# Ledger of designs, part 64: VH-VL binders against o27280

Target 1, 266 residues: o27280
Amino acid sequence: MDSMNVPEVLEIKRIVEESESVKTFIFSWDFRREVRPGQFVMVWDFRDEKPMSVSLIDPVRSEIGISIRRVGEFTDRVHGLSEGDLLGIRGPYGRGFELMGRDILLVGGGIGMAPLAALADEATARGMRVDALVAARTADELLFLDRLEAAGVNISTCTDDGSCGFKGFAHERLLTLEENHDMAAVCGPEPMMFQVMRILDERDVPAQLSLERYMKCAVGICGQCCLDDTGFRVCAEGPVFWSQELSRVREFGRYRRDPAGRRVPW

## First folded at step 3 (VH-VL)

Design n40 (framework fv_libevitug)
Fold by ESMFold2-Fast, scan of step 3:
Structure n40 (fold): chain C 266 residues (1-266), chain A 123 residues (1-123), chain B 110 residues (1-110)
Amino acid sequence: as target 1 above (266 residues)
Amino acid sequence: QVQLQQSGPGLVKPSQTLSLTCAISGDSVSSNSAAWNWIRQSPSRGLEWLGRTYYRSKWYNDYAVSVKSRITINPDTSKNQFSLQLNSVTPEDTAVYYCARGSEDYFYYMDVWGQGTLVTVSS
Amino acid sequence: QSVLTQPPSASGTPGQRVTISCSGSSSNIGSNYVYWYQQLPGTAPKLLIYGNNQRPSGVPDRFSGSKSGTSASLAITGLQAEDEADYYCQSYDSSLSGVVFGGGTKLTVL
């Protein structure tokens, strides 16, 4: 945590139910504080702060959105809030995605589609051609399909159980997709991102990957925010990293480090 | 909200297999931010973590050294549940068995617990 | 014989401060977070403290955790009758590659 900024208390303007476990909370935002896709904010419910990726950036309406998956006490409390209720927002923080070329591939797993949905909006607004591979365990966990379609994104889906689209994992589906992209952006579970990264590297497609799990270090509970060999800190240098940076990290996609620095298998 | 409901027999004979299931509501057994644990409690040994199963592109299991040769923890995605099988039980396996959800993103605490099942191993 | 050591019992009177200790080694508490659970008679354990000193929502601020070296403590201030319960510490042991619990402390409110 290198910022001493105080949270701004904002009113929840609108709530979008993305799935049974995911909601997007929309706030009015003063764009004198620029927000870019791939950045995160600290969300404060007046008890706890948690890092959340920005999933909607709308300068025309002066709004941002934050998508939150229900996974514990903090997120359960936030999911219990209604339009008109208040939350503290501090940020934005972190390195955002960089857009390049004309044709972009997005590969998202589960809630990892949240920062990629914001990126899709910016890319389509720039006139880029966007292909999105949206992956989940089951059909009801696929996120942002209607929003991506409305933005003009070409959507492919895969589910582990085969309930929607390709039956299998994201990297298996990627092998069946067109290879012609100028860049890719990837966000999801690290084992998925590692496999996807390797395929994109073989295709000579520069990729940017978002390592959201380490953003928990920003709340001051975790002492292990650095990657093996590189020393990159997600809250300071990430969460978005180029694939060439991550290819040198031995633990990426194979094991993680807990707060004590020990290796734990995924 | 997440709830865990346990089922299985309360009496098992020595040398047989102890089998329990834990049904999950309010979350998915294949959630990539959760781990699904079995823990037991006895007067003589206190709380003992037995193992966990969790999904990250594929299923993984971790088992406590003390039971590793006898234990299997299996998910069932179609029923949204996970099970415990403990082979070759002895009276020392008599305990209250709990299933519990663990956080997988740096916390490793058990935030949701099942109601518990008393399993007695005797003839 | 548990890996983490707690006193088997503790007691206090209403309004008093009570502290429950949890002792380990460099492979567990010395390197890893400590968690605390409260177990009321006939119920499953309930999370009281995570990450050494953090409280989940719904846990009164009378409960606090601390860690120093290879030992941790749970402090209960303003002791109340409903705090009578068993308390367990938990950590991870790097040498065992597994979750470890303390033996538990029976807290009696006199």
Scores: ipSAE 0.000, ipTM 0.376, lowest interface PAE 18.7, mean pLDDT 82

Design n41 (framework fv_libevitug)
Fold by ESMFold2-Fast, scan of step 3:
Structure n41 (fold): chain C 266 residues (1-266), chain A 122 residues (1-122), chain B 110 residues (1-110)
Amino acid sequence: as target 1 above (266 residues)
Amino acid sequence: QVQLQQSGPGLVKPSQTLSLTCAISGDSVSSNSAAWNWIRQSPSRGLEWLGRTYYRSKWYNDYAVSVKSRITINPDTSKNQFSLQLNSVTPEDTAVYYCARDEGYPYYFDYWGQGTLVTVSS
Amino acid sequence: QSVLTQPPSASGTPGQRVTISCSGSSSNIGSNYVYWYQQLPGTAPKLLIYGNNQRPSGVPDRFSGSKSGTSASLAITGLQAEDEADYYCQSYDSSLSGVVFGGGTKLTVL
C-alpha cells in the first residue's frame, strides 16, 4: 500500500505546549513508513494542507511529533484542537539530514529548532557529540532546551534582547564559539541561516541547511524551483541542502519573491 | 559546461615576475558561488595550493602563507578571466601551474585548466 | 613532506579491489571534508570524490570514498587497466588556513 501520497487520518494522541506560540502534536506512527530528521509531512485540517517538519521520531513508542507555531489562520485552527481530535497526515517527504563524523553543531532559530531536535536525538543515539546554538528573539521563544539537555546536548543560547544567554544574533554568538565540528546543521530564518553559513564556510565546516519555504518543491507542487539566478536555472530537492549547493544561490538569505514573482529584499 | 584555458610564458628568469592568465567559459569570474584558484605541481613539493580570488559583494583573496608576500591573484570581469602574478621567482618555483574552480565551501576543485609548465632558469 | 600522508605506490590486477589510504590530523581530515583526484599521465587532476564519499557525474561507481576520524580511504573495485594513474587526497587545514594535499599514490595495474 502506497499511503505516503494519500492523507491518513490520525488521532492527536498528546499535545505538548512548547511555548506561548508553539505546540507539538504527537501521533501514533507505523514505522514501516520510515521517517528521518529533516523530513516533513503535509498536515491537513480537512480544509487546508500545510507542510510541517517532523520534530519527534520515537520508534520505541511508535510516535512522531509535529511542532507548529501559531502564525496564521490554518495554524490558529490547528492550535484550537484537543487530544482525541483528528488531522490528516501524508508523507514523509523531502531529503532528511545526513550525519557524518563524530561532532556536530546544530544552529536553530525559533521554530527551526523543531527539525534539529529530531536530529539531535538521532545524533546522540549514534554516540555523536552534539553542540547546539539555540537562537530566538526572546527567552520565551527558545525551544526544546529541556529536551536537548535530557539528550546530553551541550547548549549555547542567544536572544536578540539579551533575556537569555548571549545578547545578539546567532551569527554573532557563533563568532565567539571556538569549538570545531565535523559538520553542522542549520535551520531558522533565511537571513540568519545565510550569515551562519558564511561563517561555517570560512571555518570549512560542511553544513546542511533546512529551507522551510522550499518544502513544496520537494513534493512537486510548484514543479521546478529556480534557486540559481545567475542565468542557469537549477532544480534542487529540499528542504535540506548542503552549503555547497546553497553557495550558488544568490537569492538565499538576500531576497524573497512577492506575489507577482519579483525579487524583494528580506 | 565550465572550461578553463591557461596562457602565459613557459620560461622565466630568476628574480623576475611569473605571470599567467586563466580564461573562463561556461561560468562568470564574478559568480557569487565560485572561487578561482591557482595550484602548482612539482616533483619536490607535489600539489601545492597557492591562493584564490572570489566575489561576494566585493572581491576577496586568500593566499597560502608560503607565497603570500610574493603573490597576487586578480580577476578581470570584462574578459571573464583571472591571473596569477608571482614576484621574485627562484628555481624552486619551477612547476606545472593549474588554474581551478572551487564552488562553495569546503574547497573542491571540480574544473581544472590544462596546466602550464613554467621553468625558472637563466 | 606533504601534510596528508599517502602510500607512495599501490598495485593490483584487473578485477581486484585496491584501497589507497590518506592520513591526517584533527585540524584537517578530522574537521573537514576529504576529496580525491585522479591524474592520468600528461593531464590535469580530475575530481573523483568530494564530500568524503560523493561521486561527481560521470565517475564510475567502482570508485568510492570513506572517512573515519583523521583518516580517509579511496576504494577501487573491479580494477581496470585505465585506472593506472596517480591518486591524490585533499582537505583543508584549519590551523594553516589553507588547502592541503597528500603526497600522491602511483597506482600500477599489473
Scores: ipSAE 0.000, ipTM 0.392, lowest interface PAE 16.4, mean pLDDT 83

Design n42 (framework fv_libevitug)
Fold by ESMFold2-Fast, scan of step 3:
Structure n42 (fold): chain C 266 residues (1-266), chain A 122 residues (1-122), chain B 110 residues (1-110)
Amino acid sequence: as target 1 above (266 residues)
Amino acid sequence: QVQLQQSGPGLVKPSQTLSLTCAISGDSVSSNSAAWNWIRQSPSRGLEWLGRTYYRSKWYNDYAVSVKSRITINPDTSKNQFSLQLNSVTPEDTAVYYCARETDLYYYMDVWGQGTLVTVSS
Amino acid sequence: QSVLTQPPSASGTPGQRVTISCSGSSSNIGSNYVYWYQQLPGTAPKLLIYGNNQRPSGVPDRFSGSKSGTSASLAITGLQAEDEADYYCQSYDSSLSGVVFGGGTKLTVL
């Protein structure tokens, strides 16, 4: 690839159905061009372009995977595609996760497990002990459990409705887990991430959190991924942030930004 | 405990090839949790990373842009060592050369060799 | 010159606090971990701080690291005569696809 800012038209090599609402699209990738867990790409269906996290990084097969949840017209169109169809891919963009120590805790909610699945693969390949707390509203929305199990990850689950594992929210489940970790990585809805961050901070566990909010500034022309009035931008400085950085942002966990950049309560 | 021992020539003439070797004890050159680096230090350029070699499913090499056309870093699994070859040396290549172990591909050096002073002069 | 910028020298007396700065850009410190090395005269550099603020086993807690934006700092509290050394910061530069070092800071203990 010549440039990260020029979309490359790639053939969909394989599609994995992760759930009723989530598919992973797999493409051949030239690994002379580094991609790291926690980075994202812009996916172009020749009508619209949206940011998507890289969920599979497989140098042995020379493949990357991009996991997409069905939530609107763009994602509905992409979900209608088949193996052999074409998508434009631009990137990768953003700061990825950094691995440290011997033990890592992953805390993922819904589609937030996508970048964490790629991180889990890297961490286990490096010989780290990996514990994952996988959270969703219901059992059928828990993602990547088979991949995590195959990788040797120690899995805990929680669902809002109690249909699998602990009945309750991720932070409530985390309070019952009394393991020390050298680091943590967290991705999911901001209210979940805020509560998890508070617990990890009290346990002196350094945490990295991935903010997959509006990433239109990947092309450098918007402010919609700003976290505060100082211009702290997800796709310029993120999407992965240390918990110390996020603890200083007054809107984190309290407000989100709509497409116009206005503050909206969670 | 991991230890790195360096060898190689102290004097090299301009246009010749510099060759240095780093012997590893306490770890394997083919360990999948390590990478093996060469770094040099001179008064004019300070500390300068030259490149690394590491094994996963196959051997990989990364080289600094400044030396990429002249450098080869090569592992030797039978002797548990790795080497540096730098072609077409000039007096600007005069430096103390270090080998170093990087843990888990994070680009930091947790163990260093003792260093080898290489002087390039006629 | 060096890709990362450090002051060429720093000094203090025993018991004092000394800080050494390291400045870079978005392609290195702004996007990647910072590491610190101590080099005693005539010896190889020794890893002092990894991952911005972590200490290897055997490094006293009076050494600490921090990172903010495109800059990092090494702090030494309770300065001792044995701390007289050169200190180097290091990161990875995504635009160069390589490891980058600071120019080094010579710390003198008076």
Scores: ipSAE 0.000, ipTM 0.394, lowest interface PAE 18.8, mean pLDDT 83

Design n43 (framework fv_libevitug)
Fold by ESMFold2-Fast, scan of step 3:
Structure n43 (fold): chain C 266 residues (1-266), chain A 122 residues (1-122), chain B 110 residues (1-110)
Amino acid sequence: as target 1 above (266 residues)
Amino acid sequence: QVQLQQSGPGLVKPSQTLSLTCAISGDSVSSDSAAWNWIRQSPSRGLEWLGRTYYRSEWYNDYAVSVKSRITINPDTSKNQFSLQLNSVTPEDTAVYYCARGRYSYYYMDVWGQGTLVTVSS
Amino acid sequence: QSVLTQPPSASGTPGQRVTISCSGSSSNIGNNYVYWYQQLPGTAPKLLIYDNNKRPSGVPDRFSGSKSGTSASLAITGLQAEDEADYYCGTWDSSLSAGVFGGGTKLTVL
């Protein structure tokens, strides 16, 4: 029904501080515009526009949430805003996660937990058993633990420095869990996702992985959004891909591309 | 605007190598949004995907398992074309051969060459 | 035989609706986009439907595609004499790491 090309100017209803570097911005949302976990919106501060994953979907309160990590000029400006200030939002864009079976494993790294938090809410509401492996460099970068706990999710944590939970990387922690799942959903740094995908493939667990990287426009015809090997465009065909699709992509987990299209190792 | 023009012999003897070329106009063989495919069609086997070549920082090839031991698909960036070589042909390789551009995702083939009938006979 | 299964023939009269099915498995249709190709006598196949249900520029809106689970379908409404052709479904098979096609359906306009 609604055009996705024109930003709607929305008031920031609430701001939740998730960590020192991450805030969730809550907006009223008309759910005649469907939004699913794994989709993203374009956030416009009246100067620049950036893609952001939807981290909260609440039809009961008629709200969506968008979690933003402070990493550059745009995000610094947005973090400086207060309740009552305005932002432009258009979308949603991209394909979302698909749920199947009775149990799901979520593996999230850093801000990658944002789209997985929305998925966890939907999966638990559906009556699925949800196990979440939440990974970060340090304890203060573990996100959404309270929200996952409130939803009834079984949580495992790991930190690179050992400041919370297992000391090590997500894939090392996953090797110690040895539990069967009908499916998995993974979002985080590409090297982490690649290693996790390999373990899930060995266990015959079908996985969906969310890629949120270099986007110039929501429709995505630019080279920065394009995966190698298959020619997939993250904005148009993603950001969520099945592991079978990504297993054919030579670049996934090994290289990224700079704005000039050059291979850059992770 | 994008066109594929095929050339190569229509008759090949058993045990020889089949060689076909596909010339590209309106696009680049090294375009990172494209993959360059060979498909054949025979009354007995229908449409068969044979393989593809594509550029993503470096050149890659994928081949169907049924022909993998005999097939080579190579790009030529200077001439903006790609070729098919199929070794040790038998009468069962008699078919119409098509080149095609795949784009956006796996093998979504939006532009096809005109086709070349290849007969393998003594 | 073919990895994807289509009926070998279909028929209709002008103005009618015709549906052509395509059945596969989880490694192909179940996990990947489906494409439909029209082949007129003596010509190369032409892309008719991509990404399950989208039409390239120049394809009439009486052609539509759909996908459910491991099956796909091509629907032709308002059938016309010039629609008489062979129709093929195709997709990527993740297990084979290969493109795969259906056996084709010969549509006859009576």
Scores: ipSAE 0.006, ipTM 0.389, lowest interface PAE 17.1, mean pLDDT 82

Design n44 (framework fv_libevitug)
Fold by ESMFold2-Fast, scan of step 3:
Structure n44 (fold): chain C 266 residues (1-266), chain A 122 residues (1-122), chain B 110 residues (1-110)
Amino acid sequence: as target 1 above (266 residues)
Amino acid sequence: QVQLQQSGPGLVKPSQTLSLTCAISGDSVSSDSAAWNWIRQSPSRGLEWLGRTYYRSEWYNDYAVSVKSRITINPDTSKNQFSLQLNSVTPEDTAVYYCARDKWYSGYFDYWGQGTLVTVSS
Amino acid sequence: QSVLTQPPSASGTPGQRVTISCSGSSSNIGNNYVYWYQQLPGTAPKLLIYDNNKRPSGVPDRFSGSKSGTSASLAITGLQAEDEADYYCGTWDSSLSAGVFGGGTKLTVL
C-alpha cells in the first residue's frame, strides 16, 4: 500500500517550550517525502492518533517540527514525553499554502501561528517581504515572536486583554495596518478567520485560510468534512482554502455541525 | 430569533448610579461570536456607543473613553443577561439607552433592545 | 458632533428615488464595513443594510447600500409613506476602538 499511510516510529530529537501550553517536537525527517507549509501529519502516541500541523520544515538540518497545544488527554500525554522518547508520525497530508507575489500578510490566532511560522520561513527564504499579525487572548499566548523576528518578519501583535500590543481582536488590529499585500494566509479560530477574510476581501487581497479542526477526516476518522454550500471536503481539497472558495460557504464562521449534522451557532 | 428586553428606572437624580439590565433570548450571553453592547441616544449627542462585554475563553469589557471612569458592564450567565452601571450621573446622561448585539465584534448591531428612557434631574 | 457626517434631512414623494450620504475617514468607513439603521418614530433602530450593501432577511430590495473610499450611501427606490423615518449610518472606528454613528437623516415622504 502507500508507505505514507503507515506510521513511522520516530525519536523526539528536541523539544522547544513555546509557552506554558505549547511545545514544539522536532524529528529527523527524510525529505524524499516532501513537506510544505500548511500540511499536517498524524501523531500517534501508541494509544490515540491526532492530526497536527507542521510548524518547522528544515531540509538543511533534515528536521520537521510539530507544535502541540495542551488541550486534552492525548496532548497531555504527549506533553509528558521527553527527548529520546518515540512517537508515530504518518503523512504529510492535505493541501499546503501557495506563495504568490512579493509582499505577504500572515494573520495567526493562538496555535494557528504554527503552520504560519513554517510559511514565514519559506517566504523569507524566497526573499519575500512578510508582515505578520500575531493575535492571542493574552501576551503569554502569543507564539513564535522570537522566531518570526529572527527571520526578518515585520510583526504586529494584538491581545484581547491588551497585555501586548493593540488591545482588541485580530480583525480590529488589521483595520489599523497599512495595505500593500499580494496575498494573505490566515489561521486561527473560525470567527477570527471569517472577520479577517471579510476585510481582506474588501481590500481585494486574495487570502488562504486553514481549517485545522477537520484535518482528521484526511485519514478516515471523520466522514463529516463536507462544506455546506460547495461540497468541498476539507481533507480532500483542504485544509487550506482560498477566500474565494470559503466566501461561498454559508457555514464558514457562522455555524458548526453537531454529531447529528445539525447547524449550531458558534 | 434573538430578542433583547431591557429593564431599569426612568428617573435618576444627579450624582446617583444608573442601573439597567438586558435579558437575552434566542442566544447565549457567553456566545463567542457576539459582543453585548450599550448604546444611548440623545438629541444633543445622537447615537453614542458606551461599551461592550463578550466571552472568548474568558470575559472581556471595552468602554468608550468618555464614560470609562464611570461605567461597568457585567454579564450574568445564570440569567442570560447583561447589565449597565453608570456612576455619578449628570443631566448630560439623559438619553434613551439601548442594549444591542454586535455580531462578530465589527460594529454590526443586528438586534437591539426596545430602549429605556432615562431622565437625570432633581 | 457625530464622527460620521450625514445630511440632517432628506425628502421625496412616493415612487421616487432618495439617496442619503454618509462621510467618514480612513479609520472608520475607509477601513470598515458600513451598516445602515432605520428608526421609526418611537422605536429602536433596526438593521437595514450590513456589510456595505447586503440586506437582512425581510428588508425589501428597494433599499440598497454602497461604499466608495471614505463615503457610503443608502438608496431607497420606489419611496413609500412607511419609509418616513430617521436613518443612521454606522461603522467601527479603529483609532477610537469604538462603534461610531452618523448624526442621522430625517427622511420626510411628502
Scores: ipSAE 0.006, ipTM 0.446, lowest interface PAE 12.7, mean pLDDT 84

Design n45 (framework fv_libevitug)
Fold by ESMFold2-Fast, scan of step 3:
Structure n45 (fold): chain C 266 residues (1-266), chain A 122 residues (1-122), chain B 110 residues (1-110)
Amino acid sequence: as target 1 above (266 residues)
Amino acid sequence: QVQLQQSGPGLVKPSQTLSLTCAISGDSVSSDSAAWNWIRQSPSRGLEWLGRTYYRSEWYNDYAVSVKSRITINPDTSKNQFSLQLNSVTPEDTAVYYCARSGKYYFYMDVWGQGTLVTVSS
Amino acid sequence: QSVLTQPPSASGTPGQRVTISCSGSSSNIGNNYVYWYQQLPGTAPKLLIYDNNKRPSGVPDRFSGSKSGTSASLAITGLQAEDEADYYCGTWDSSLSAGVFGGGTKLTVL
């Protein structure tokens, strides 16, 4: 248990290039520390520490994978690493996804497919029918499609620019899909998740949504995780939330905070 | 191993329709892991992507703006082939035409047909 | 006119290193993978490099690719006479919703 708060220095066993901007780093893992889809770990490059979703959970091979998109100084440094190099890993942290019913819809945007790929593996292993709507700005930002197909997932794609599949946004594609599901799991850019949530709510499909920005809240940075008008202790509950919990959050889909704490529209 | 074999006339008169076919072996035209492209090449313009057809629960077509009003790319699942029709041709359409395969998850052309020289002349 | 800009020609002697550039914009190279094709006289183009820097099976390791921002480069080390060919870069253009190619570079082995 105390191992969750002490970073373990792990060797990068394998690196998979998922796209031009995304790599999955694979580590040997001791599954006496349970890890669930939707949880994250803190990745430490011996200079800075950032939360990253777990994208591969493989107890048979004793491996976890962590998928990282190149978006800034920390991630640029990590992307420069090679197999055999070392990273500090602590966790897992946060509330993972819950599975219920016989079928599930996954809706992922960009790097948001990372935690959903791990969830797809668990859902298929449980014998659930899995449909995935995979969305990205361009075709080369669509992630995990080969892995999802190999797992038996039924895939629909959409890209903003039409470079692969339906031309348009995830919520526009979702409106053309008539299939009903016992539950849904959603992860991606916050504006996309907001639009998808509204459609799923109208269809009475219970949905869980994973919010990247609330991963830090799950590690107990108190005060930073309280949202406008809710008074929620979201730092105790993230990063995965049921749609009914997020309907009470005024900031969801509308605002983010800059380093000065000011509201910035998406 | 996937192979593409092209067929069609090498000479077309101005204002007529240019028609070429590309026969596929080693893969299915309705494979949801592939996309089927037409590309042409002339000394003055180099390589030009014309468009593609692909199956992802339904058929999709993408066409380059320069030819969109004149072009149709059509799959034929019964013959395992796809075709190019380019209407109202002009001498500027004189080129070597290639069919090529790209992927569901990538845009690079990993298999090319042999090419067909099409001359647009009276 | 080509959407991606390449030098029209390049040259080298056997054993030398040659680099061919490809320049674009944020809507194509900046956001998407770059691919390189080699065309020997009288033949169809052949895939040489995919996903910025990957080689298909059978392509010698003296061919390499790189990408930085809105530009990409193909490097050929240990140049051989058999490398004399036309080289094309290509990618997807998000603003055009279309595949695009460079104008091609004729490599002459002196």
Scores: ipSAE 0.007, ipTM 0.473, lowest interface PAE 12.3, mean pLDDT 84

Design n46 (framework fv_libevitug)
Fold by ESMFold2-Fast, scan of step 3:
Structure n46 (fold): chain C 266 residues (1-266), chain A 121 residues (1-121), chain B 110 residues (1-110)
Amino acid sequence: as target 1 above (266 residues)
Amino acid sequence: QVQLQQSGPGLVKPSQTLSLTCAISGDSVSSDSAAWNWIRQSPSRGLEWLGRTYYRSEWYNDYAVSVKSRITINPDTSKNQFSLQLNSVTPEDTAVYYCAKGTPYWYFDLWGQGTLVTVSS
Amino acid sequence: QSVLTQPPSASGTPGQRVTISCSGSSSNIGNNYVYWYQQLPGTAPKLLIYDNNKRPSGVPDRFSGSKSGTSASLAITGLQAEDEADYYCGTWDSSLSAGVFGGGTKLTVL
C-alpha cells in the first residue's frame, strides 16, 4: 500500500525569494511524469507532508517550481532550507486549469498567483492574449509581476493600501476593467474569489476557481471536503472548479472549516 | 494542418528487423510542444504504447519495458520524420502499428493511418 | 494484459445514456490525467476526451468524461447509431514509466 505511492527525494536546485514571506523552490523534474498548471504536489520535509501548487513548469530546462508562503510550522521549517538540501515530492495531483478561447483573464490574490503564473506561461506559449489582475494587501506582497511581464502578460494591479496600482480589492478593480474575455482563472482568498466570480457571471465569462483547501481531498483525505448545502464530498474533482459548480455551494465565500470540520467565518 | 503519413513493409520474416517511418507535415519533429509516439494494436494484446521520441533542449527517448531491448525510435530532422526499428521479430509482433503525435503531457491528439505488419515466413 | 480495466462490452438504444468505466490504481489514473479514444471499424483511434473531461474541437457535447480517485468514466448522452465503436481509456503509469491503455469497450447501439 505505502510503497505504491512514495515521495521521490529531490535536491533543491535553486531558491527564488519572491517576497519576505514567499519562496519558490526549484527542482529537476522528469517530465515523463506530466504536470499541468493548477495541479499540486505533496511536499514532505521528513516530518510532515503538505499540498503545494506547482508555480513553474519548464520542460525545456527540465524543472518544476513550487511556491510556498510562510504561514505555520511546516512552511517555516521549509523556508529555513538552502539550495542543496532535500525535500520529498509526491504527485502531481488534482485537476488542472482548462485553456479555451483566445483572450483570458487571470485573477490572483497573494499566493494564489502561483498556480496562475504557470497557467500564464502556457497560455502565452499558445499565443493567447492574457490579462492578469494581481491583488495583494501591499505592493511588497504582489507576486510574479516580472515573470508575467516577461511572458507578455498585460498586468493590472491592486493593493488594499494603494501602495501599487488601484487602491482597493480585486473585485473593485475588476469592475473598472472593460475588456471581454473568453474565460477566466481565479485563485486567492475565498471571499475574493466569490466576489470576482459574481462579476464574471454577470459578464457571461466562464471562470475556473482553484480552492486550495480541497487539494488534500484529491489525494484521499476527504474529511474536510463535505459541503453543507449538497451533503456530497467534492474530493475527487478539486482543486479547480467551474464557477457554475461553486455557485451552488452555500459555504463558498461565506465560511470555512477548521481541522475539526466546524464552520468558522473568514 | 498537421498530418502523419506512415510507410514501411507490411510483411517481415521472423528474426528480422521491422522498420516503419512516419513523415510529419505542418509541424517540426523538433517542436518542443510535441512528442512522437509509436503504438501498436493486436486482438490478443489490445493497444500497446511502444515508445516515443521528443526534443526538449536535447533528444529524449522513452520505451516500454516489454520491447526496450529490441526497439529504437529515431528522429530525422532533415526529412522531418521519425522511425521505428524493432529487432528480432516473432509472430507475436503481428499488429497494426500507428505513429501518433502527443504533447509533453500524455495524450495522442493525432494518429497516422496505421500499418498492418504481419510476421510470417 | 491491459493495465486499466474496462468492461469488454456495453450497449444502449438510441437516445439513452451509456457510461463506460475505466479502473486503475494510484500510479496511473489516481495521479494522472485520463484520455478517451473512439475507434470506428477499420480506422485509427481518434481522441475523444483529454485531461479527464475536455473535448477536442469537433467532438459533440453529448460526450463527457469524469474522474474520481483511481477510476474514470466516459458518458454518452443521446446515444446515436454512429456512436457504435470501440472505446479506450488511456493514461500515464508512473510505476511503469509508460503510457497505458484499457482493454477497450465495444459499444453496440441496439
Scores: ipSAE 0.000, ipTM 0.375, lowest interface PAE 18.8, mean pLDDT 83

